# Ledger of designs, part 7: VH-VL binders against q0atu2

Target 1, 119 residues: q0atu2
Amino acid sequence: MLDKKARIRTSREYRNVFEKGKRLSGRFLIIYYVENALDNNRFGFITNKKIGMAVIRNRIKRQLRAIVREYQGQVKNKHDIVLVARAGIGKSSFEGMEKDYIAIMKKAGLFARNANKID
Below, E stands for the ipSAE of ESMFold2; O stands for the ipSAE of OpenDDE; V2 stands for 0.75 times the mean of E and O plus 0.25 times the DockQ between their complexes.

## First folded at step 13 (VH-VL; framework fv_recibokibart)

Design rec13 (at its last look DockQ between E and O 0.09; V2 from the best seeds 0.00; counts 0 for: pae E 6.2 > 2, placed apart)
Fold by OpenDDE, look of step 13:
Structure rec13 (fold): chain C 119 residues (1-119), chain A 123 residues (1-123), chain B 108 residues (1-108)
Amino acid sequence: as target 1 above (119 residues)
Amino acid sequence: QVQLVQSGAEVKKPGASVKVSCKASGYTFTRYYMHWAKQAPGQGLEWIGEINPNSGDTNYNQKFQGRVTMTRDTSISTAYMELSRLRSDDTAVYYCARDLYYGSWYYEYFDYWGQGTLVTVSS
Amino acid sequence: QIVLTQSPGTLSLSPGERATLSCRASQSVDSSYLHWYQQKPGQAPRLWIYDASSRATGIPDRFSGSGSGTDFTLTISRLEPEDFATYYCQQYDSDPYTFGQGTKLEIK
């Protein structure tokens, strides 16, 4: 799991990201992101019932957390980032999901300059 | 105003079936998942399962798998929970509860509850 | 499944006192999926705290929720007569949905 301080935890915090942040859609993910006033990034995850039943949602949540944890060190500082799972993500492979995450994060300009670790 | 109104108390024999209804009003029935919970006398709450009123898709607690059937009638905004092969430990108050929707996503908590339906199973 | 263990089972206090209710999970639970409900005899449960620390609509500020990981707490700073009830924690970080056994807050 991500550290406590690296997680968006409350609906209020989520709403702040949704209302003030930017939105970018990928194939399997929608990312909402906004700068925060902290010294660290915070991540949130939305896996609503539209993507499938509980067994699917729980799997997706675990996978998304794993992906975010893997790449959190390359993300630009001082951002709140919410990952929303899109319909169809339940049929994707982990690698496909990871690839989509990387692509959308790059498009958003959220990855720090690090040619050796991103590619 | 959101309301969930459940059917009346039931008394059944062991081996019988019971079907409890939950009529929703004050909101768009098909946009919110409906859940059911069990509360035995003097005990805590136990989640039974959920249904998507729009599609009819269901997800049950394995403990009740094979004995519970959740359905809905969208024309009258009513959800149903049927429990078969009743036994004495099925005696409980059964609740329907609405899952919260906010914006473009669902939250995983129950913001409105039915008044409960007492089901008594006795020989 | 995730087992939620609430403590104490019964808490006897007087109006004006501070109440601390514990909910311990058998494994880590995301705070976004940890909630509290209040139930009075003969009534249905009512959403009380959501996302571990957010008060539901109409819930007075004497109620607060906190915690993360496996340990969550519901606190009532100064008990009012209407606060005496049973409180349940609930999670859906992992299937199936599960509730704690409840803490009955009764008047001393």
Scores: ipSAE 0.047, ipTM 0.746, lowest interface PAE 4.4, mean pLDDT 90
Fold by ESMFold2, look of step 13:
Structure rec13 (fold): chain C 119 residues (1-119), chain A 123 residues (1-123), chain B 108 residues (1-108)
Amino acid sequence: as target 1 above (119 residues)
Amino acid sequence: QVQLVQSGAEVKKPGASVKVSCKASGYTFTRYYMHWAKQAPGQGLEWIGEINPNSGDTNYNQKFQGRVTMTRDTSISTAYMELSRLRSDDTAVYYCARDLYYGSWYYEYFDYWGQGTLVTVSS
Amino acid sequence: QIVLTQSPGTLSLSPGERATLSCRASQSVDSSYLHWYQQKPGQAPRLWIYDASSRATGIPDRFSGSGSGTDFTLTISRLEPEDFATYYCQQYDSDPYTFGQGTKLEIK
C-alpha cells in the first residue's frame, strides 16, 4: 500500500490528471501524468471490467501498486500519475507489467534512473 | 444523440493547406479523444493522429509528422485537422472519430465517426 | 507498425451464402484490440465487431467474429442484401493504429 499522501483519492483529483495531463501508452498500461503543487508524487490506479472478474482486477491493482512502490524512490517529485490497465494486462506476467511500467516512465521523463551524467 | 459533423468538401492546389473541422454534439466533448483518419479513393483507412480535446496534446502517425496540425475549440466543441504542403496523393476523404479515455470507461475503439470530408488536390 | 492484411480483396457471393473474411496481422494482436467496421459507399465506417468477437449494438447474430494472435475472421452465416459492403479490420494494440485494406463483399 502507498502512503496516504501518495494516493490520488477523489474524482476531482483524477479528473485533473485526465484533463490537464499527458498520456503515454505502453503494451499493458497507459499513464496519465501532470505536475502538481505538492512536494510529493501521488498515484492512482484504474482497472476495467474488460480485464476480468473482480478477483482478477484486484490482483492486478495489487501487482501494479507493488511495482509503483518498488520504483517510487526513482520517480521525480511533484507529479500526479494515474496508471490505467489496458484490457490485455490480464494475460500479462508481473515481469511484463514491470518492464512496461519502467519503459513508459522513462519515456515520460519521470523515471530519473537514466539521468545524464553531469560534468 | 452523439453526432460528429464535418465541414464541406474542398478543392485545393498542390502546395496549399486545408483545415477540416469536426463539430461534436450529444456528449461531453472533453471526455473523448478525437482521432482523424484518411481514406484515399478506392483505398483503405489510415490513422493520422489524435488530440486530447481538453489539454490540446496531440500524437501523430509518424508519416504525417511535420505536415499535420490538430487543434480544437472547446467552447464550440469542435476539433480541427490541418494538412499543409498538399500533394496529389493527399486527395482523400478525411474522417474524425471519437475514442473514450475517461475513468474506468476506456474502450479503445472508434464508436462514432463524422460523415467525412472530401479533399481534392489537383494541379 | 502492425500491418493488417485482409483476404480476399473482393468476395463475390449471392444472398443466402456464407461469407468468410480473413484478417492477418504481421505481429500478434490481443483480441481485445482487434475490431471490425462496415462501410457502404458514401458513408462513414460503422463499428461492427469489437474485441474480435463482440457484436456492436444492433448488429445481427448472423455476424460472428473469431480469432487470436495473428489470424482473425469475420463470418456471415447467411448473407442478406444489406450485408454487401466493405469490411475493415483494425488494431488498437500498438501505435500507429492501423486498418486492413478492406474486403469488398459484392453481389455475384
Scores: ipSAE 0.039, ipTM 0.688, lowest interface PAE 6.2, mean pLDDT 87
ESMFold2 (binder alone), look of step 13: mean pLDDT 91; pTM 0.929

Design rec14 (at its last look DockQ between E and O 0.73; V2 from the best seeds 0.00; counts 0 for: pae E 5.9 > 2)
Fold by OpenDDE, look of step 13:
Structure rec14 (fold): chain C 119 residues (1-119), chain A 123 residues (1-123), chain B 108 residues (1-108)
Amino acid sequence: as target 1 above (119 residues)
Amino acid sequence: QVQLVQSGAEVKKPGASVKVSCKASGYTFTRYYMHWAKQAPGQGLEWIGEINPNSGGTNYNQKFQGRVTMTRDTSISTAYMELSRLRSDDTAVYYCARDLYYGDWYYEYFDYWGQGTLVTVSS
Amino acid sequence: QIVLTQSPGTLSLSPGERATLSCRASQDVDSSYLHWYQQKPGQAPRLWIYGASSRATGIPDRFSGSGSGTDFTLTISRLEPEDFATYYCQQYDSDPYTFGQGTKLEIK
């Protein structure tokens, strides 16, 4: 699980990312991202009923958190990033989800150049 | 009622720049992304890019990268698209279209469009 | 990028007939992000079908959308005179967002 300080928790924080950030769409994810004034990155996760039942939504959230945690050290600092799960994500493998995350984060330019595990 | 009203037709020489405006009304301007699309005569539609009217953040189609600049003036609920280094194949009708970034994330589509702006590039 | 190919390019039919328009994607597209627009000469496109199968507000039930993966279809059960126009499919699945080249539905 992500450190509490590395998570977006309040609706106000989410709203800030949506209002002030940029977005990019991947196969299974849409990311919204904006610079923050902190010394750490924060991640938020959004799922909706179209993805599936609560058990599925919770699984997807756990998987996304795991992916984000794994690559957290390779993401450029001082960003708030919200991951919005798209409808098809429920049918995706973990590897497919991970690949999509990496691809979209690269396109956003959010990975550090010296990242070790990118792909 | 939601309305997107674009600026009038433009005639430009090759190498020149054109700036098209899109004035929004009937809704909260800063709560919807604004997209731009190109339609050459008798052809289909091309997505040019999008702008977050609240932050000014943009994403462009790589095909137009380096030549397109999208901006907005929130005080008058107006979005702008500027295309530089114009060439003959830039001749087209350009549309603005809105897309929300708030609410349910079930669907994302262009629900309202401007009337279009004809840009003619000729020597 | 995802290429959307529509067929046929032109469809000539008479009022009262059934129209079937195809949109094929170069790769899988989530049905939630496949949309159809109608455009008449001199007018802007208008949202018609969203999420592959949902009619936009005010769209008659003679219009229906279906499909998944790479194959999508717009069907008009019984054509009305006002239905003759160009229809474009569009994907919002991946950047850059792309449109089909359109199917022109003209009166025979």
Scores: ipSAE 0.016, ipTM 0.686, lowest interface PAE 5.8, mean pLDDT 90
Fold by ESMFold2, look of step 13:
Structure rec14 (fold): chain C 119 residues (1-119), chain A 123 residues (1-123), chain B 108 residues (1-108)
Amino acid sequence: as target 1 above (119 residues)
Amino acid sequence: QVQLVQSGAEVKKPGASVKVSCKASGYTFTRYYMHWAKQAPGQGLEWIGEINPNSGGTNYNQKFQGRVTMTRDTSISTAYMELSRLRSDDTAVYYCARDLYYGDWYYEYFDYWGQGTLVTVSS
Amino acid sequence: QIVLTQSPGTLSLSPGERATLSCRASQDVDSSYLHWYQQKPGQAPRLWIYGASSRATGIPDRFSGSGSGTDFTLTISRLEPEDFATYYCQQYDSDPYTFGQGTKLEIK
């Protein structure tokens, strides 16, 4: 689980990332990211009700949090990063989401080191 | 009443640069990503890249990286695309196109397009 | 990158006939991100069908879209004179976003 300090919590914080940040899209995820004034990263997670029922959306959020936690030590500090679930995410596997996250984060230049691949 | 109005046709020599403008009206300019696409004569469409008009953050198609620069001026609701080191195969109509409102992540498509700007590169 | 191959390249038909335009992807595309645009000569493209099957605002119900995975279809049940144009499929699933090469629907 990510510490409370590493979470984007308020609507104002989310809006700041969307309005000030950069965007990259993968197959299952969009990331928005912007430099913050903190010593640490913060992560936010968004699922739209059109993705599915609350049970499905909660499972997706938990999977994304697990992925972010696994790689958080490799992420360059001082960024607010919002992961937005795309329409296709309900059809993805955990591995599919994970590969997508790694690819997007590398393209964004947000990994301080090359991320280790699962395989 | 969304409207995207692009700058006029240009003729350039190889090696020069061109900067195409796209003036937006009828919506909040900073809330929608702007994209650019190329259509060579008799050819299909090719995505060039996108810009967040609020932050100025960009993402370019690998094919154009190093030659394209996208900018904007929010005070006049105008996006720009500059293509440098022009070649004869850059002769094309260039379109700006509006993307999703940032709150509508379920659907992503280009809903409004500029009229196009013909750029001709000839020696 | 995902390559979209449209077939046929040119489709010659008469008004009143049924048209079927195909778009094949080189890899799986979520139907939510497969779109169709219409373009007439000298004009900008216009959004026509989005999410594989949803008509954009003002598009007549003689236009329908379908498909999933790698195979997508745009169907016009009865052609009207104004329907003769070039149609492009487009994917917004994976960067770089790509278009098919187009199907030109022309009067026989």
Scores: ipSAE 0.094, ipTM 0.715, lowest interface PAE 5.9, mean pLDDT 88
ESMFold2 (binder alone), look of step 13: mean pLDDT 92; pTM 0.936

## First folded at step 14 (VH-VL; framework fv_recibokibart)

Design rec15 (at its last look DockQ between E and O 0.72; V2 from the best seeds 0.00; counts 0 for: pae E 6.5 > 2)
Fold by ESMFold2, look of step 14:
Structure rec15 (fold): chain C 119 residues (1-119), chain A 123 residues (1-123), chain B 108 residues (1-108)
Amino acid sequence: as target 1 above (119 residues)
Amino acid sequence: QVQLVQSGAEVKKPGASVKVSCKASGYTFTRYYMHWAKQAPGQGLEWIGEINPNSGGTNYNQKFQGRVTMTRDTSISTAYMELSRLRSDDTAVYYCARDLYSYGWYYEYFDYWGQGTLVTVSS
Amino acid sequence: QIVLTQSPGTLSLSPGERATLSCRASQSVDSSYLHWYQQKPGQAPRLWIYGASSRATGIPDRFSGSGSGTDFTLTISRLEPEDFATYYCQQYDSDPYTFGQGTKLEIK
């Protein structure tokens, strides 16, 4: 589970990322990100109804949270980051989601230099 | 009625820059990403990049990185694409096209296009 | 990047005939992100088919799309005079987003 301090909680916080942030798309994910005024990162997760039933959406959210938690120590600080699941994400494996996350985070320049757990 | 109206045709010399405009009407400008595409004479379409009309944040096709700059003016619902250091193979029609985004909802296709702007690069 | 190769480059047919336009991707594309656009000379592209098989608003039912993975098709069951144009497939699956080179459907 992500620490409560590392979670985007309010609609206003989500809106700020969408309005002020940059967007990058991977195969299964869209990432929105913006610098924040904190000394830590915050993460948010969105699965809309076109992905599937609530059971499926909840499973995907759990998988994405696990992936983010695994790599959160390697993310450059001071960012609010929202992961939006793309329509095809239900067909991906956990490993596929993980690879996609790593690739788009690297493209965004959000991983710290010399991150040992990423390749 | 959704419309994207682009600026008129331009003739430029090699080495110059061009700035194409795309004025949006009939919808809330800041709720859709604006994309730009290139179509060289007798060729297919090539995606150049996109801009978030709220933040001004951009994502460019690597092929155009370093020569393209996308901006917007929300007060007049207008997006701009500037291409610098023009060369003869930049002769093309340039299109703007929109893509729905609304706080996590999206379509991921280009539902409306501008009429196109012909840019000719010749000496 | 994903390369989309359309075939044939030019398809010469008469009104009333059936047309089949092919789009092959260099790697798998989720069908939700494979789209078709129609373009006539001097005009902007128009969204025609989205998600491989869904017709855009106002598109006649003689147009149908199908396919998955790397192979996609656009079929026109009975050609009308207004259908002669160039058709482009496009993928929105992977950045950079790419278009096929087009199939020009022309009157024989």
Scores: ipSAE 0.089, ipTM 0.729, lowest interface PAE 6.5, mean pLDDT 88
Fold by OpenDDE, look of step 14:
Structure rec15 (fold): chain C 119 residues (1-119), chain A 123 residues (1-123), chain B 108 residues (1-108)
Amino acid sequence: as target 1 above (119 residues)
Amino acid sequence: QVQLVQSGAEVKKPGASVKVSCKASGYTFTRYYMHWAKQAPGQGLEWIGEINPNSGGTNYNQKFQGRVTMTRDTSISTAYMELSRLRSDDTAVYYCARDLYSYGWYYEYFDYWGQGTLVTVSS
Amino acid sequence: QIVLTQSPGTLSLSPGERATLSCRASQSVDSSYLHWYQQKPGQAPRLWIYGASSRATGIPDRFSGSGSGTDFTLTISRLEPEDFATYYCQQYDSDPYTFGQGTKLEIK
C-alpha cells in the first residue's frame, strides 16, 4: 500500500488536481496531474459506478495502487496525480492496466529520465 | 442558458495566422474544458484540442501540433484558438464546444457548441 | 487513431419511414464513449445520443442508439420532417477524439 504521505486524501486536494492540472486519456485510465509544492508525489484513485459493482471497483483500485506503487520511484517528483478508471478497465487484465499506465505516464512525461523498470 | 458565441468569419492568405474567439456565458467558464473542432466543407468533424480554462492547460491533436495555440481570458470568459502557417486545406468552419466536466470524471461528449467560424484560406 | 466509417453516406427517405444509420469503428470502442450528433445546414452539431444508447435531453423517443464493439447504429423509428439532417458518430475511446464522416438523411 502507498504511504500515507503519497496519497491524495481530501476533497480539496482532488479538486485542486482537477481544476489546475492537465489530463490525458489512455485506454483504461485517465490521469490528471499537476505539480505540487512538496518533495514527494501524491496519488489519487477514482473508480465510478460505470466500472461495475463495488467488488469490481475495489479490485481495480487495489490493482491500480499496486501498479502505482511498483513504478512510483520512477515518477518525477513534485506531482499530484489522480488516476480515473475508465469504463472498460473492468474487462482488462492486470498487465493491460499496467501497460496502459506506463503508456499514459510516458505520454505525460512523468517518468524520470532513464527509468529502468518501465517498458 | 449556456451560450458559446464565436467571432466572425475570416479570410486569410496562405502562411498567415488566424485567431478565433469563443465567448462563453450562462455557466462558470473555468469549470468546463473547452474543445475546438474543424469541419472542412462537406467533411466530418475533426478534433483539434482542448483547454482547461482554469489552468490554461492544453492538449492538442498531434495533427495540429506546432500550429495551434489555445488560450483563454477568464476575465471575459473567452477561449481562443490560433492557427498559424495557414494553408488551403485549413479552410473550414471551426467550432468551440463545451465538455461536460465533473470533478473526477468528464464526459467525452460536447453538450454545447458555438455557432462556428468560417475560415477561408485563399491566395 | 480510431476511424469511424458511417453508412450510408446519404439516406433518402420519406416522413414516416424507418431510418437506420450505421457507424463502424476501425477497432473496438467502449459503448460509453460512442456518441451521435445531429447537424443541420448552417448550424453547429448538437448532441443527440451519448453512450451509444442514451438520448440527450429533449431528444424524442423515436430516436434510439445501439451497438457495441465496432458496430453502432442510430435508428429513427418514424421520421419526422425535422429529423432530416446529417448525423455524425463520435468516439473518445482512444485519443484523439474522432468523428465519422456523417450520414446525410434527406427527404426523398
Scores: ipSAE 0.024, ipTM 0.706, lowest interface PAE 4.7, mean pLDDT 90
ESMFold2 (binder alone), look of step 14: mean pLDDT 92; pTM 0.935

Design rec16 (at its last look DockQ between E and O 0.06; V2 from the best seeds 0.00; counts 0 for: pae O 7.8 > 2, placed apart)
Fold by ESMFold2, look of step 14:
Structure rec16 (fold): chain C 119 residues (1-119), chain A 123 residues (1-123), chain B 108 residues (1-108)
Amino acid sequence: as target 1 above (119 residues)
Amino acid sequence: QVQLVQSGAEVKKPGASVKVSCKASGYTFTRYYMHWAKQAPGQGLEWIGEINPNSGNTNYNQKFQGRVTMTRDTSISTAYMELSRLRSDDTAVYYCARDLYYGSWYYEYFDYWGQGTLVTVSS
Amino acid sequence: QIVLTQSPGTLSLSPGERATLSCRASQSVDSSYLHWYQQKPGQAPRLWIYGASSRATGIPDRFSGSGSGTDFTLTISRLEPEDFATYYCQQYDSDPYTFGQGTKLEIK
């Protein structure tokens, strides 16, 4: 599937997830998620400028995208999911972010029980 | 101005239920999470849970799971917290508190509080 | 859950004195999520210090917060009569969100 198809793109799409979705907080991340009417998942990423300068925020976004790509084959379809970086994420390692993502996605019930572990 | 006005004090018997209201004004009710906290006499504050006023989705502290229900009525900008199977250690002041809309600010804290509602559980 | 332990439980001082209030966490709390609230009898808590060290709007310069990891403090450089109240620390780092039991700052 196309990378563009798996992205939350518009302000309206983001607002829908925040307003209609459920929220779960991890140590470094918060996820907001809601069922969509599509045949696929979409992901959004938010870093507030108070987290750091643009180079830091861009690094964090790249790391989160990499984590999402690694596990996207395990995610139940038909969900819009927004990952919001918490203020303390700049002190996290890639592995710390990854562990946090796995834990909150499991708690949310968003990993499929029989999902393929290879993307 | 932002204002959270709670319902008046209540006296209840053990085993009963109580429902406390929190009327919001001065802001868009559905764009901020509402939290509830308990303060027993001579004790500190204890977080009970939160509700998204737009969706109605809730998240409760495990200590209160099974006894607490949070709801809202968006037409009158009012949040509710109901506590069932009351016992004497539920005697406390209960507060509603507003959470900043996440996604527009990165510090997470309770910026406005209701005046509190005293619930007394007595035989 | 993260337990916040405040000390002392009660601090009796006179106006003009310096007050130091301690908040210790059972595990590390990112300072961005450590907050202080002031509460006077019969009133709701009020946000006082956020992110360990930032004063909320309208809070006087005599209040300062500091700390990181498990050890946080609230300092009042010169006490005014209106400062006598109970102060709570609170963490928003880990669910369930928790408060300390409070330090009552009372007039001697």
Scores: ipSAE 0.253, ipTM 0.770, lowest interface PAE 5.0, mean pLDDT 88
Fold by OpenDDE, look of step 14:
Structure rec16 (fold): chain C 119 residues (1-119), chain A 123 residues (1-123), chain B 108 residues (1-108)
Amino acid sequence: as target 1 above (119 residues)
Amino acid sequence: QVQLVQSGAEVKKPGASVKVSCKASGYTFTRYYMHWAKQAPGQGLEWIGEINPNSGNTNYNQKFQGRVTMTRDTSISTAYMELSRLRSDDTAVYYCARDLYYGSWYYEYFDYWGQGTLVTVSS
Amino acid sequence: QIVLTQSPGTLSLSPGERATLSCRASQSVDSSYLHWYQQKPGQAPRLWIYGASSRATGIPDRFSGSGSGTDFTLTISRLEPEDFATYYCQQYDSDPYTFGQGTKLEIK
């Protein structure tokens, strides 16, 4: 579980990421990321109705939080990162989501050097 | 069947340290986070922290930060919680509890608990 | 931190009666991260309701959970003798994870 301080929670915070951040698209995820002025990273999660019913969307959020939680210690500091779930994610496996996350984060250059669990 | 078996009751003096163990069986130890909770006599539950048995990474409740250390030995599927600089208000039953880590992560909750370890701190 | 306040502290009822336990959060909690545990004296807590409204495996259907936002409820439609215990709500929404102070359901 992510610490509250490690979460993007306000619409203003999300807007800032969307407006000022960079974007990369993966198979199941789109990430928006921007540097912040904090000493910690913050993660946001967006799921829309195209993914499925609320139960499914909530499940996806939990799964994404789990993935982020697992790798959060390997992410470069001082970033706000928003994960947007794509429509196909609802039918993906957890491993598939994880793989996609890793791939996108690598492409974005958001993993710290010498990260030990991204291969 | 999933089981979490904790070490026996402890009696400590103020200022001492205590290390409680939690041996897991019936599942892949490294695939589930292990949490620890405190329950003072007649009181509710308080979350102490969590450990990823696979990586050894930990997250602690700020209230216990600096006094708690969580570790694990994957070779024997055992998690440990050490609490230092004990004081009287540390007297409580301490529980380990399993939380999902890998795989089917639909919900995050404590689905299995150890039987608890009573730690008594008295002068 | 999110503070969970349960009410009442003690609920004295007889078998066959309806029990309603409340859990209020100091701030909004995603229902997916609100859980209930049952604990009997001398025993560890046991997962009872997860995700605000889902019964854990083996939990009778006389138990139900509901709620969203800051207000959650555990209801026992018809109390059985084995239901008398302490019930704790818990949030897994934000670190640190927190529990309510519990509602003790005792026999009247």
Scores: ipSAE 0.016, ipTM 0.676, lowest interface PAE 7.8, mean pLDDT 90
ESMFold2 (binder alone), look of step 14: mean pLDDT 92; pTM 0.938

